VHH binders against q54mt0. Designs and how they scored, part 25

Target 1, 331 residues: q54mt0
Amino acid sequence: MRPISLRLHERPITQVLFNREGDLLFVAAKDKLVSLWYTTNGERIGSYQCGGVVYSIDVSQDSKYLITASADAKARVWDVSSGRQLDSTDFEVSARSIEFSQGDKQILVVTDQVMGCQAKIHVFDFDKDEVRKLNKSYTLPSPQCKITQATWGPLNKTIFASCEDGAVRIYCTEKRELIKTILDHNKLVTRIEWTKHRIMFMTCSKDGTAKLYDTKTLKLLRTFDTGRPINAAGISPLKPHVILGGGQSAESVTTTKVDASQFKVRFFHIVYGEELGGLIGHIGPVHSICFTPDGKTFATGGEEGLVQVNHLDESYFEFDDDLVYNPPVQH
Key: E = the ipSAE of ESMFold2; O = the ipSAE of OpenDDE; V2 = 0.75 times the mean of E and O plus 0.25 times the DockQ between their complexes.

## First folded at step 8 (VHH; framework vhh_7ubx_2)

Design R2 (at its last look DockQ between E and O 0.01; V2 from the best seeds 0.00; counts 0 for: pae E 17.5 > 2, placed apart)
Fold by ESMFold2, look of step 8:
Parts: C-alpha cells; sequence; structure tokens
Structure R2 (fold): chain B 331 residues (1-331), chain A 122 residues (1-122)
C-alpha cells in the first residue's frame, strides 16, 4: 500500500507518535504546532498551538492527555479531545524532552543547557483527577552536558539520558543518583529506543551508528553502521526489525535535484544484523520514526515537514523468509 | 476526477533521446508529488523518479545521469527527459500521483494514466 502523506507542517518535524490504540497520530514540529490525525486514512482531527518550537510530545495510555515540551520554556498538559490546555509549568529555558512514566503517574522533562543554566532532568507528579495536573516532585543531579532525550527505564526504576557528548547516562529513581555512564559513541546520541518489554535498548548517534544493548547487563550486543548520521529509530513490536533514519542536510539545496539516498530509511534484522530493505520517501533528514503498537503501521517525519504513514503489507512480514543460516563445513 | 495522460513515447535508436510529458487534471497539481514509473514486458512496475511540490527530486540509481524529472505547475504537466537510451529502457512509461517504493523496486500508486510506449531498438 502507498504511504499516506501529511502535508500540514511547513517546518521540520520533531516527533511523530502513535497512541496506545494506534488509531491516532500526533505530529510535533518547529512551526509551534502539534497536529492530530486518524492513522487509518490520514484525516486531520485537530491541532494544539504552543508558543514556540515543540521539541517533544507524549500521550497518556488512555489517550485523554497530551503533554508537550516547547522552546517557549513551558511544559503543557492538553485535553486530547477538546484541544484545551489543562495545565502548564514554566522553566528558565526551553523544554527539550517530555515523557509519561509507565502507568502515567509521573512525567519526565528535560530542560536545555544555555549560558548560565545547566541542563536539568525534572520529574513531576501527574494527577489526572486534580485541577493542577502537574506538581513539582524533584530533579536529578545534573549530568553537566546537554541532554537530547530522557526516557524511563524498566518499571520506572531508572531514567536513561542521551547526551550530546556521546554518553548515555543512567540514573536510579529511588536513590536519585547517577549509577552508570555508557560512552560508546564519539558524537551526540540522538535517541534511545526500547524493544518490546524493554529487554533491550538501542542508541542512535550522529556518528553514523546505532548500538543495541541488553538492558539487564548493559552489554553491547550489536552495532549497526549506516555510514550516515542516525537521528531516529523505530523498533517493531511484532518482528525483530528496526528502521533507522537520519541523514544530514545538504550544504546547498538550490535546485530540483537532491540526493535522497542519504535520507533513505533502512530496515535491519535485530538478531542477524542483516539489512532487510529500504524506503526512499523524504528529501531531507528523517528526525522521527514510530511504529503502531500492533506493528502493522509506521510513521516517519522529516526536515522538509513531510510525514509519511506506511501501512505494512505481507511483503514486510516476509523479509525474514530470505535469511539462510549456512553452517561452516570443516575441511 | 483525477486524470493523467502520458505522451512523447516512440521508437528510438540506442543512444537517442526522448522527452515524455504527462498532462494532469482533476486535482491541485502543484501541491502533490508526481512520479514516473515504467513496466517492461514480463516484469512488475519499476519506479524511476519522483518530483516533490517544491521541485526537489528523487530518482533510481539505475537511470542516474540519464533521466531527469521536472514539472511545470503553470501547465499542470510533468516531464521526463531521457537521454543515452538503451534497449533495456524499452517499457511502457506512465506517471502517477503520489507514490513510494521499497528498495526492491515494488511500487504502489493512487492514480496512473494509460502510459506511453518507449521502444529502443536498432
Amino acid sequence: as target 1 above (331 residues)
Amino acid sequence: QVQLVESGGGLVQPGGSLRLSCAASGFTFSRYAMTWVRQAPGKGPEWIATIYSGGSTMRDDSTKGRFTISRDNAKNTLYLQMTSLKPEDTALYYCAKETYTWESGTVEFDYRGPGTQVTVSS
């Protein structure tokens, strides 16, 4: 099936996100807008207007609440159905990353590092039954470098932070301390993505690699080298597949010709490491990739403001049929 | 109703050139990506190139340097400039409104015209 192309945003897409049911698609962009769409047909439902670039979004498990992190130094809570802002909190600087905890009892917010202000990791209590949805809870010790994303580890026992120095920093939520630093990338880490049940996690980096780790042992299991900056990964919840996307803007784009090969999203088998295929659909860097929870649809968002919604057919689910193990023969 | 009509095909000697045209109507042409696809006898559809509404292009490696996609939004017309034609380029060529490809060359499209035949023979 052809991708559904969503052409509302005129500025770079920062994040695409499906709700738990997979029937709703949220799109955040640098034009200060979050748009909402039906997944099946790409019909626009509505939008949420912020006061600055929207860097990060998340949606509650019941699909009733949207949270946004914005360059206007606010985190906001929105009613998904009505589009009304229900609550907000102010920071000193831009909010860069936002995520509900598993169970929606807390939210995690990262604020920027700028002149005179360290990057901070904030944890707020979230209470959907109160007028004030957000209550300040605590901050974690500063990593003293810029943070691109923070995400909850398994059972909310840890918080993982991807950093611009190439590190992944892991905090214990109970002790509120840094417990591990993984420094395997030589350029900024753009994203951390979890496999189903958070048994493994993948890091993406501008160094052109994605790295897969065992969550319990933190052992590096595999490195995927694409030769081009990786901005995003989408990990299938149904198959052992990952989609890697990225690329870097051309120095000059003044003609009708752009080499789109660097913006191709590439499919890999997580266990065998074999490339399964690729998809050319963007003329600029891909910044966000997300699967529906049933694994039958994925969305990509690019620098040019395009969102592609791909409903996978049987050919995708047959990729593994071509994988052959040929044992070595002793001579 | 969406309508796409291809023209400009014909019989050409190896090394020759052709310019294919696709006249579009029934939709706001300037707001959609447009694609050329070809189908050789006995083979499935093969994606050639896509041009986006802003004029940026994407094309298949096998025709890189020989085929150029372009558009004229004022005339609602899509073009494919073909040079250095080879017998392997013999196929039915058609334009499509919005499409994508897998790296394997599998294509899907929303609407297509009847196509224009290109035959490259000595």
Scores: ipSAE 0.000, ipTM 0.142, lowest interface PAE 17.5, mean pLDDT 83
Fold by OpenDDE, look of step 8:
Structure R2 (fold): chain B 331 residues (1-331), chain A 122 residues (1-122)
Amino acid sequence: as target 1 above (331 residues)
Amino acid sequence: QVQLVESGGGLVQPGGSLRLSCAASGFTFSRYAMTWVRQAPGKGPEWIATIYSGGSTMRDDSTKGRFTISRDNAKNTLYLQMTSLKPEDTALYYCAKETYTWESGTVEFDYRGPGTQVTVSS
């Protein structure tokens, strides 16, 4: 399998995201830019210029609207087709996470904890048919730590927040209160990923582990220990496979020698807990992984500004064989 | 038929070392996470450590630093290196195969060996 390499961004990729149909790939990066690509051939369609580092993006189900959270303390709504900004809302601090609710009727935005300002989860009403102004609905306070991500639970009844203290905090959207805290990680939780129907969710952490949970019972089902910080995960919608990526930044290490093997994207079987193989495609930490909804393609984004689009071969789906991909990295 | 056979246990003085082995057969050993557990008389099973197929490990804090779990997939063997043994480490030590039942959403040990006795006494 030879990936399509997307080379545009000169700064770290923060998020890769496919639309519902899987034919469009959105890429956010620290160069203040979101780029749009065709999944099939890797052709760039356009870009959206933000005022700061883009930390998080999401796209509406109809692929008409893009929303962005960025370091310039703004959430923005974009027209996907024209590339025009339709609306924006200002915060006191950086916006770190953004996501459409199921049904695209609301938007949640997480703001940063800075200078005594507590992290907050903001929820806005979103109306596709009316004046595209984001109206604030309510705010959830964070318990005295940074929130790395917030995501909607099943049917929007809950909001899950990953935190720097290793916890996942679950809020009831109706009562607007904290209802559960999962404290299984020993370091910062970097990401929460859902299975296709949100029956399960996976947490990633700097502690080197990813943990799979039952959404209903919150029971821990599986732990994957990679021995390296995990920044991103992808869960296949077709196969019981998960992809984990991460690695430690060279800035955080005292040695000049960087082991590139730590940036390997690793495949695990979710049921058996086995490592199936890996993909060497990045020369820096992997920050984002995303599957197409059909499960036939996944993308990875790295510190080096590279996006890899991987179209899975038929053999992948026919056999549960060990997957070892070592494509030549085009520098 | 899945079989797990522990060995290497015995009587040892406090401060001593033992290396336990678990020979696995009847399944693809390299695919599965493997675990050491122990059970002392009158106590419930205690988790010691798990080693995943990729070689990464999780360990209980109580034995962390003294016990090391490892595996040799070529030999279908799981190991537990024990150092600085204490009387409280006296137990029957089991090798267990981890499994996940998708339908029930549970992680379990579907197989374990008969165990090997470790006795730490002066």
Scores: ipSAE 0.006, ipTM 0.268, lowest interface PAE 9.5, mean pLDDT 88
ESMFold2 (binder alone), look of step 8: mean pLDDT 77; pTM 0.762

Design R3 (at its last look DockQ between E and O 0.03; V2 from the best seeds 0.00; counts 0 for: pae E 17.0 > 2, unsure alone 64.1 < 65, placed apart)
Fold by OpenDDE, look of step 8:
Structure R3 (fold): chain B 331 residues (1-331), chain A 123 residues (1-123)
Amino acid sequence: as target 1 above (331 residues)
Amino acid sequence: QVQLVESGGGLVQPGGSLRLSCAASGFTFSSYAMTWVRQAPGKGPEWIATIYSGGSTMRDDSTKGRFTISRDNAKNTLYLQMTSLKPEDTALYYCAKETYTWESGGTVEFDYRGPGTQVTVSS
């Protein structure tokens, strides 16, 4: 099936995100805009104008609220249906990452590391029923390096932070302390992705590897070596497949010859680590990948401002035996 | 019917303070962002500040530190506290209801405003 190409953004895509139902696609980009699309036909519904580069977005479970983190040092809450901004929170520096907690009762925001200001993870209370004021709840201690992403762990008991030094730092939300550091990558960790129900998580890195972990034990289960910087990963909720994307930015490449093959989205078997195939659709680095919750569609966003929406056909689902991950029984 | 009625304007000396009020009716006040704008004679409208439904604010730098926007959702009232007033602050001050439509391409627009209240700063 030919992918649906969404062309609106003239600057790099930073994130693609499906809502819970999978019928809406949100696209964030460096042009300060979040766009909203119908997944089925690729029709644009509308857009949300931010004051700076939009680095991160998330949508509430009921698809009523969009939250954005942007370079203008703001976290914003949006009404999805009307496009209206409902609330905002100001920071001293750029907001780099944002995510609703499970249950949409809290929002975490990561702020940038700049001279004189350490990266911070902020947690806010979010009330859907009342005047939606972001009330600051607490701030986690700084790792003294840039944080690329923070995400809630299972049941919101932990927060995982990917860092520029190659580490994933895990914080306890109750104690509000660092409890564990995973240092398996040799370069900046770009992304943390969760499997369904957050039983496992995958880290992506500029070192060219993605690593799959057991969430409970934090045991490394699998390493995917692509040989190219990995910016994004998509984990199928239906198939034991992982999609990896990335590539080197033109800014980092001293040579005029850009190998377009590096921007290929690559499919791997999650258990065996074998490459299954790939898709060519981007002419620049891929920055974001996301599956619909039903696993039938995935989207990719690239440096060139292009979003590809891929509807998977029935043939895709016929090839692989259902691999059930059985977590190691703690004896 | 949506109604906005500004009050609290008047004549003040430089360095003085005023508190403007805007009484809102005819819509769910707490659900909308509200804005203060002003228009001086011979000049175009000037944005002062916006307060969102959740209470967060955006302000123009020219009046930053002197003017404070706030709201009381229980009273359906918008406020502008002005301090350290200057002659250049002389203008007709309006409260406006913000609206957003997809057709606007993400641009903030106003669908309603009050008749305004005059603020005159003069020695």
Scores: ipSAE 0.021, ipTM 0.393, lowest interface PAE 6.5, mean pLDDT 88
Fold by ESMFold2, look of step 8:
Structure R3 (fold): chain B 331 residues (1-331), chain A 123 residues (1-123)
Amino acid sequence: as target 1 above (331 residues)
Amino acid sequence: QVQLVESGGGLVQPGGSLRLSCAASGFTFSSYAMTWVRQAPGKGPEWIATIYSGGSTMRDDSTKGRFTISRDNAKNTLYLQMTSLKPEDTALYYCAKETYTWESGGTVEFDYRGPGTQVTVSS
């Protein structure tokens, strides 16, 4: 397949995200911008200007509202179509992770840990029909370590937090307290990704592994070992496949050309655990991967500021047997 | 050329007040979080406060609200208002330009810091 390359950002990409229809692609970066693109052809639509590095974004299911978390200690609500800021709220420190609840009634925000301030997990009501969109908030007990991401569990009954110490911490939203700690990684957990209907989840870690769990039992089902730090995963909604990406930044002081193969994204079969293939395209660590909801397209974002949009061809979807993959004969 | 120049330090009696300034040039000041740190002789660096590009602030609890960080983006200047000074506040005070925030570590990483201004609190 031949990707569409988006070359607007010159600072690391922090997140790529498709809307529910899959026709819009949002790209957040450390240059304080969120850019918006048409998925089909990569045409740029516009940008949303924040006051600091944008670490995390999400979009409402109706594609009318974008939410952003940024280093200027703000969460913001934007009108997607006009680019206008509709509301914001201030924190004491950088906002690091942001996510709508299922149904868009609440917004989850993680704030950073610095000397003198513990990481916090905030929950806001989202009132789309009010002038003030971000209302009433509460916080959960701090895990007393940095949090890389927080995400809603099934039916919004739980909140999962991925942490610097290698733990995944699970909170009950009703009781507002920690109910479970999973400590299976020995380095920070970079990301939690959900399968369709949240029946399983995958953790990614700087320890070079991704781990797949059953959501109901929390049983570890499979470990994927890539041998290099994993920053991101994309789980296909159509096939039992996952795409893993990551790598470590090369030192800039050497004259040796950086080998781009260490930054390729790698495809794995979730059931068998075997590597299916890989794609080279980034010259720095991959930080974010996202599939369209129809599973026909995925995007990757790298530290060098490159975004790749990959439209999967028909041979990928026409494989009908359960035997080992064979390369296409003609293309 | 990125430049940070601290001023306003000096010798002060216990209980006194002092306002430190940091003049910034060579970069877009309003786009970066800015930080005050201090370092007493023989001690490691101590974070005091950070002010973000949007104006929000964070302070270390150890100063117990005696220090206030502020910025004037029109003048490219960072300030630290210090009150109720104590002998333990004696240190070299630096302003710093924040360049990135990575997941590891409990302190703000710096791309550049100034030469500092000495604050001495002596009875």
Scores: ipSAE 0.000, ipTM 0.204, lowest interface PAE 17.0, mean pLDDT 83
ESMFold2 (binder alone), look of step 8: mean pLDDT 76; pTM 0.750

## First folded at step 10 (VHH; framework vhh_7ubx_2)

Design S1 (at its last look DockQ between E and O 0.01; V2 from the best seeds 0.00; counts 0 for: pae E 5.5 > 2, unsure alone 63.7 < 65, placed apart)
Fold by ESMFold2, look of step 10:
Structure S1 (fold): chain B 331 residues (1-331), chain A 123 residues (1-123)
Amino acid sequence: as target 1 above (331 residues)
Amino acid sequence: QVQLVESGGGLVQPGGSLRLSCAASGFTFSSYAMTWVRQAPGKGPEWIATIFSGGSTMRDDSTKGRFTISRDNAKNTLYLQMTSLKPEDTALYYCAKESWTYDSSGQYEFDYRGPGTQVTVSS
């Protein structure tokens, strides 16, 4: 089936995100706007206007609150259904990453690194029953490099930060200190994505690889080498599959002559590492990929401002039937 | 060109019912989401409900269960059925083409909205 194309944004998409039910799709972009869509038919529900580029969004588990991080140095809390801004907080510099903790009791915000201001990881209490939603905050020790994303580890006991120096840095939330640095990439880490139950995590990098780790041991389990920058991964909650997307924008792109195969998203089996297929649809780098929680739909967002919503058919669910595990032969 | 005209407002006692209508012209009504918004005197606008081109709806929690949005695509008409009315429902009610954008100044952005119909709930 053809994907549903959402064409509101004309600036790069920064994030696509489904709510817990999977019936709502949020889209953040560099045009300062977050758009909200009905997943099944792609009809627009509403939009949230920020004062700068929106780099990162998240939605509460009950789908009542949207949080945004933007270049105007604000984190904002929004009422999802009405579009009203409920609270905001100011930072010294752009907010780059934002995420609810598991259980929605806290909010994690990353702020940018510029001359005179190091990157910071902020943690706020989130009080949905109060007029001021964002309360009491603390910061973690700066990694002293730019942070592309921070995300809560299992049971909120850790915070993982993906960094522009190629490291993943892991903090203990109880001790509020750095406990581990993983430096397996040689270019910036663009994203960290979790498997179901956070048993494993995947890192994506501009070095052209994605790496899968056991969360408990931090052991590297597999490297996926695509040969081009990886900006995003979508991990299926239903099948042991990942969708990898990325690419690098070409300055000389012509409108109707672009060969979209350069920006196809590629499907891999997480355990066997075998490529399962690909999907062409974007004419620029893919920046964000998200599955619905039931695993039957995924969305992609690209540099050209296109969002595609793909409802998966039987062929996707049959990928694994013919796979053969062929481990490397020891020499 | 695009025209939206609300009707059906008026004075009603608490617990009463009203049905608001919005007559639409100048565009292909069946292809667009349509929205009801209200604004009480001296207050900011409040989104009530949106009905999508396929007939599915979203409603604000504060009026959920009392207000029902519907449309008749053959008549190019949007409706808001209001029941169990309360004094707090007193406001100017207007319809808008498409869904909302809520801007940083506290306003809804609509390219096209109607002039509204007044609903007053008092004893």
Scores: ipSAE 0.105, ipTM 0.597, lowest interface PAE 5.5, mean pLDDT 86
Fold by OpenDDE, look of step 10:
Structure S1 (fold): chain B 331 residues (1-331), chain A 123 residues (1-123)
Amino acid sequence: as target 1 above (331 residues)
Amino acid sequence: QVQLVESGGGLVQPGGSLRLSCAASGFTFSSYAMTWVRQAPGKGPEWIATIFSGGSTMRDDSTKGRFTISRDNAKNTLYLQMTSLKPEDTALYYCAKESWTYDSSGQYEFDYRGPGTQVTVSS
């Protein structure tokens, strides 16, 4: 398996995202740009220029609308095909996370926690038939700490928020209140990823662990300990495999030599928790991982501005031959 | 450049108390969560406590009730008040800056740690 390398962005990738059909790949980066690519051949289709670092993106189910959250304190709605901005909403602080609700009827946006301003989760109404100015529906109570991501729970009945204090906070969308706090991580939770149909979810953390939960019971099912900060996870919709990525940048480490092995994308069995192997390709921390809905392709985005598109061949599905086993380094 | 300098460690008898300090420079101290970690000989790093920019705290259960994390933003200083010290608390104690914050450049930040201060609890 030879990955397709996408080289456009000169600054760190923040998010890679496939559309529902899997034929389009959206890439957000710190260079204030979202780029669009054909998944099949890695050809660039176009780009969307934002006014600040793009932290988060999402695409509507019909692939007609792109939404972005960026450092210029804006959430934007884009026409995917034309590349035109259709709408925008302003906040007091940076927008960090954005996601369409199931059914694309609402949009949630997370804003930064800064001095004098608490992090907030904002929910807006969205009309696919008539794209109008985003109408604010409600705002959830602040956890009084930074929120790294917010995502819709099953059937939009809840919103999950990953936080800097190691917590995942769950809000009821009807009551608009905090209903549960999961505090299993000891450091910042970087990402929440859902399994197919959102029956389970995985949290990633700087504490070096990823944790798998049952969505209904919120029971912890599995812990994956990588020994390195985890920034992103990909959960295969076809195989019982989880892909974890992360690492620390050399720039942040003053006393130790950077180990390139920490930037491996590592594969784990979701049920047994054992490491199956890894892929080398990034020379910096991995910040985002995403599978196509059909599970045949996954993409990774790294600190070095590189996106790798991995088309999984038949041998992978039969024997996992494309995985290279690397024993975990004891830290 | 981010700098963290721990102080206040030393030799103390079981049941004693120590107050560790961490002097921070090179960044906006008040905008970051700060953390204490320790590492005992032959053991991996152990998380003790974190204090967020707003003053809220999170602590490990093993030291909860004995150790208190606090900060003085005006002095750019992080503190760890340790009481009822035990031999098991013997370790090198590190101050760490949390990495996740808004950067005007959009750059992701990573954790910084000081060189540490040695705490030895022995009769």
Scores: ipSAE 0.272, ipTM 0.689, lowest interface PAE 1.9, mean pLDDT 89
ESMFold2 (binder alone), look of step 10: mean pLDDT 76; pTM 0.743

Design S2 (at its last look DockQ between E and O 0.01; V2 from the best seeds 0.00; counts 0 for: pae O 2.7 > 2, unsure alone 64.3 < 65, placed apart)
Fold by OpenDDE, look of step 10:
Structure S2 (fold): chain B 331 residues (1-331), chain A 123 residues (1-123)
Amino acid sequence: as target 1 above (331 residues)
Amino acid sequence: QVQLVESGGGLVQPGGSLRLSCAASGFTFSKYAMTWVRQAPGKGPEWIATIFSGGRTMRDDSTKGRFTISRDNAKNTLYLQMTSLKPEDTALYYCAKESWTYDSSGQYEFDYRGPGTQVTVSS
C-alpha cells in the first residue's frame, strides 16, 4: 500500500473529512486553512481561508456546503464549489466543534470554555435552499467543563458531548437537557466516532484507551488499550476493523528521543479487540482519521501537517491478517 | 492579574510525605479546573493530576496511589498531598490553570503556571 502524501499545511492537521461520495477530501489545520483534495489522485482543488485555527469541519450530504468552526470565534458556511463564504456566526469565544445534523437541517456548534464563559453547545437551523444567516434554535446546558466535541446521535434525538473530565454527556434534543453521563475514561475524551448507522459509537481518550459502546443501551462493549494517548479513530464501514491514532507531542518531551512508534496508526478487530497491525507514516501525533463511506480509503492527519491517503488494496478486504507494519519513513 | 503561588516543597527522605499548596488569585478559582504538573531536571513536564470545578479528579497512574489532589474554594487554594515519596519524585512542582487550546498533539496547555516549588527526595 503506497499512500498518497498531501503536503500543503505547515501546521498541525486538526481534521480530515471525506464527503459522502468519498471523492473529495477536506483537510482542516491550525494554519487557518481548509484544503480540498481529490481522493483519487491527491490533487488539490482549492482552499478556504478562515480567520483562525480551524478546529472542526463538516460537509453537507450533497457536498455543496462546508461548515467550519475556528479559533476566531466563528462558525462559517462555505460554498464548496466556488470557495466563497456564504454565511458566518459570531461567538464570544472560540468555536471548537461543528456538525450537520442528519438531513442537514441543523448545525451544532461547540464553543470554548474560557474565563467567565462556560462551554456551550449551540444548535442552529440550516436551510440549504436559502443559505441565510444561521438562526439560533437553542443552547444546551453547560457541563461546566471543556467540551472537545459534540456530535448528533441517531435521528438527531440526542447530542453526545465528549469532555475534558473524561465524561461523555448525552443530551436530549427535544427536552434540551442532560439525560446521561458516561464516566468510563480517566482522562480527557478526545473524540467520538460512530459506526455505520450510528448503532455503536467509540470514544477516544488521552488515557490510552478507546471504548466501544452500544448506542441504544450505552453498554460498554469493548476497550482498546494502546498505551498511548488516542486522538483519533476510524471505523471501517466494510470490515470489522477500527483504526486508532494518537501519540504525545514532542514538545512535551524535552530530552528523550521521540519514539516514532507512538505515532503508528494501529488496526484492531472491533469484535475481538485484538491488534491486527499498524501503519507508520507520521512523525508526530495523529490527530484525525477518516474512512471513505465505501470503506476503501482512509486518511490520516498529523501534527507535522501531513495527510496520508491510504487506498486499501484487495488483499485487505480478503484477509484480516494482511495488515502489515510499514516501517517509519526515516527522515 | 492571575497569580499562582506554590508552597510546601522541600527536602524529604524516601518514604516521607509532603503537602503542597497553591494559592490562586486574580480569577474565580472555583470555576476552573486546576492541575499539578512537575518537571524533573532533563525531563519534560509531567502531568500529575487535575481537579475540576465540580470536584472530580483525574490522576496519572504513576502517582495515583500516592498523590492526592484537592481544593478549597473558600481559600482559593489547590493542594497536592504526596505520600511514600521516592527519589524519582524529585522535581519542580507547578500549579497550573488549564487553557482550552486544542493541541493536536494531545498535550495539555496551561494559561497560567506558578513559579513552582522544589521537591527533593533524597536519603
Scores: ipSAE 0.036, ipTM 0.534, lowest interface PAE 2.7, mean pLDDT 88
Fold by ESMFold2, look of step 10:
Structure S2 (fold): chain B 331 residues (1-331), chain A 123 residues (1-123)
Amino acid sequence: as target 1 above (331 residues)
Amino acid sequence: QVQLVESGGGLVQPGGSLRLSCAASGFTFSKYAMTWVRQAPGKGPEWIATIFSGGRTMRDDSTKGRFTISRDNAKNTLYLQMTSLKPEDTALYYCAKESWTYDSSGQYEFDYRGPGTQVTVSS
C-alpha cells in the first residue's frame, strides 16, 4: 500500500473520522485545530479553529454539521462546508468525548472529572432547523470515575462509557440509569468500537489487550493481546479484520533512538484472532483509526501529528481468510 | 516567494458583470487549492469560493449562482466571473493560496493573499 500522508498538525492527533460517504476525512488534534480533507487525494478543504485542545469530533449523517469537544470547556457545532460556527455550549470543565446519536436527534458529551467536579455524561437535543442547535440536556448518574469515551448502543437504547478504572459501564437511555458494568480490563479502557450493525463491540485498553464482545449477550468472545498499550481500533466493514494501534505514550519516550516498529498498526482476524500482518509508518503512538464505510480506505493518526490515509488494494480483498499459514519446515 | 497579483476590478453598474484574474507565481500552481476572498470597508475577510487542484469547487451560499471560480493551470491564473452585481458586492477582492481556516474569533484566515483589486458597484 502507498499511503497519503497528511502533515499539517505537529501536535498529537486525537481523532480521525470519515463521513458517511467516505469522501471526507476530519482530523482533530492537540493544536486546537480540526482539519477537513478530501479522502481520495488528501487535499485540505478547510480548518476549524477551537479555543483549546480538541479531544473528540463527530459529523452528522448528511455531512452538514461537525461537532467538537475541546479543552476550553466547550462543545461547538460547525457548518461543514463554510467553516462557520453555528452554536456552542459551555461546561465547567473540559469536554472529552462527543457523538451524534443514530439519526442525529441527540448529541452525547462527556466532561472531565477534576477536583470538586464529577465526570458527567450529557445528552443534548440537536435541533438542526433552529438557530440554537444544542438544546435541552440531561445528565446520567456519574460513574464516579474518569470517562475516556461514551458512545450510543444499538438503536440509541443504551450508552456505553469506557472508563479509567478498566470498566465499561452501560446506561439505559429510557430509565437514565446504570444497568451493567463490565470489568474485564486491568487498566484504562481507551475506546469502544462497533462492528457493522453493532452486533459486536471491541474494547481497547492500556493493559495491552483488546476484547471483543457479543452486543446482545455481553459475553466476551475473544481477547487480543499485543503486549503494548492499545489506543485505537479500526474494524473493517467488509473483511473479518481489525486494525489495532497504540504504543508507549510520548511521556515514556526519550529523545534517544527508539524502535519505530513498536508503533506499527497490526491486522488481526476478528473471529480467529490470528495476526495477519502490520504496517509501519508512524514514529509515535497511534491514537486513532477509522475505516471508510465502504471498507476500502482507512486512516490512522499518531502522536507525532502524522495522518496516514491507506487505500486498500486488490491483494487485500483477495486474501483468503479461510486459509491458515503453515510455516516452512525447518531443522 | 509566493506572489499573487489580482486584476480586472473597476466600476460597474448594478446587474453588470466583471471578470477578475489572479496571476500566480513562486509555487506549483496546479498542486494547490486557490481561493477568492473579499473585504468591504470596516469588515473582516469574507470567503467567496475555493477551487481545488482537481477542479472541484466550493462556494459561499451568499454568491451562489452569481459568481463562478475557475482556473487555467497552463497560465497559472485564477479567475472569478461575477454576474448580477449588486452594490453590496463593492469590496476589495483578493486571491489566496489554499482554502480557509475559520478562527475562534469568527473570522476567515488565509495565509497567502494578494494586494487585491477594487470592485465598485454603483447604486
Scores: ipSAE 0.645, ipTM 0.866, lowest interface PAE 1.3, mean pLDDT 89
ESMFold2 (binder alone), look of step 10: mean pLDDT 77; pTM 0.757

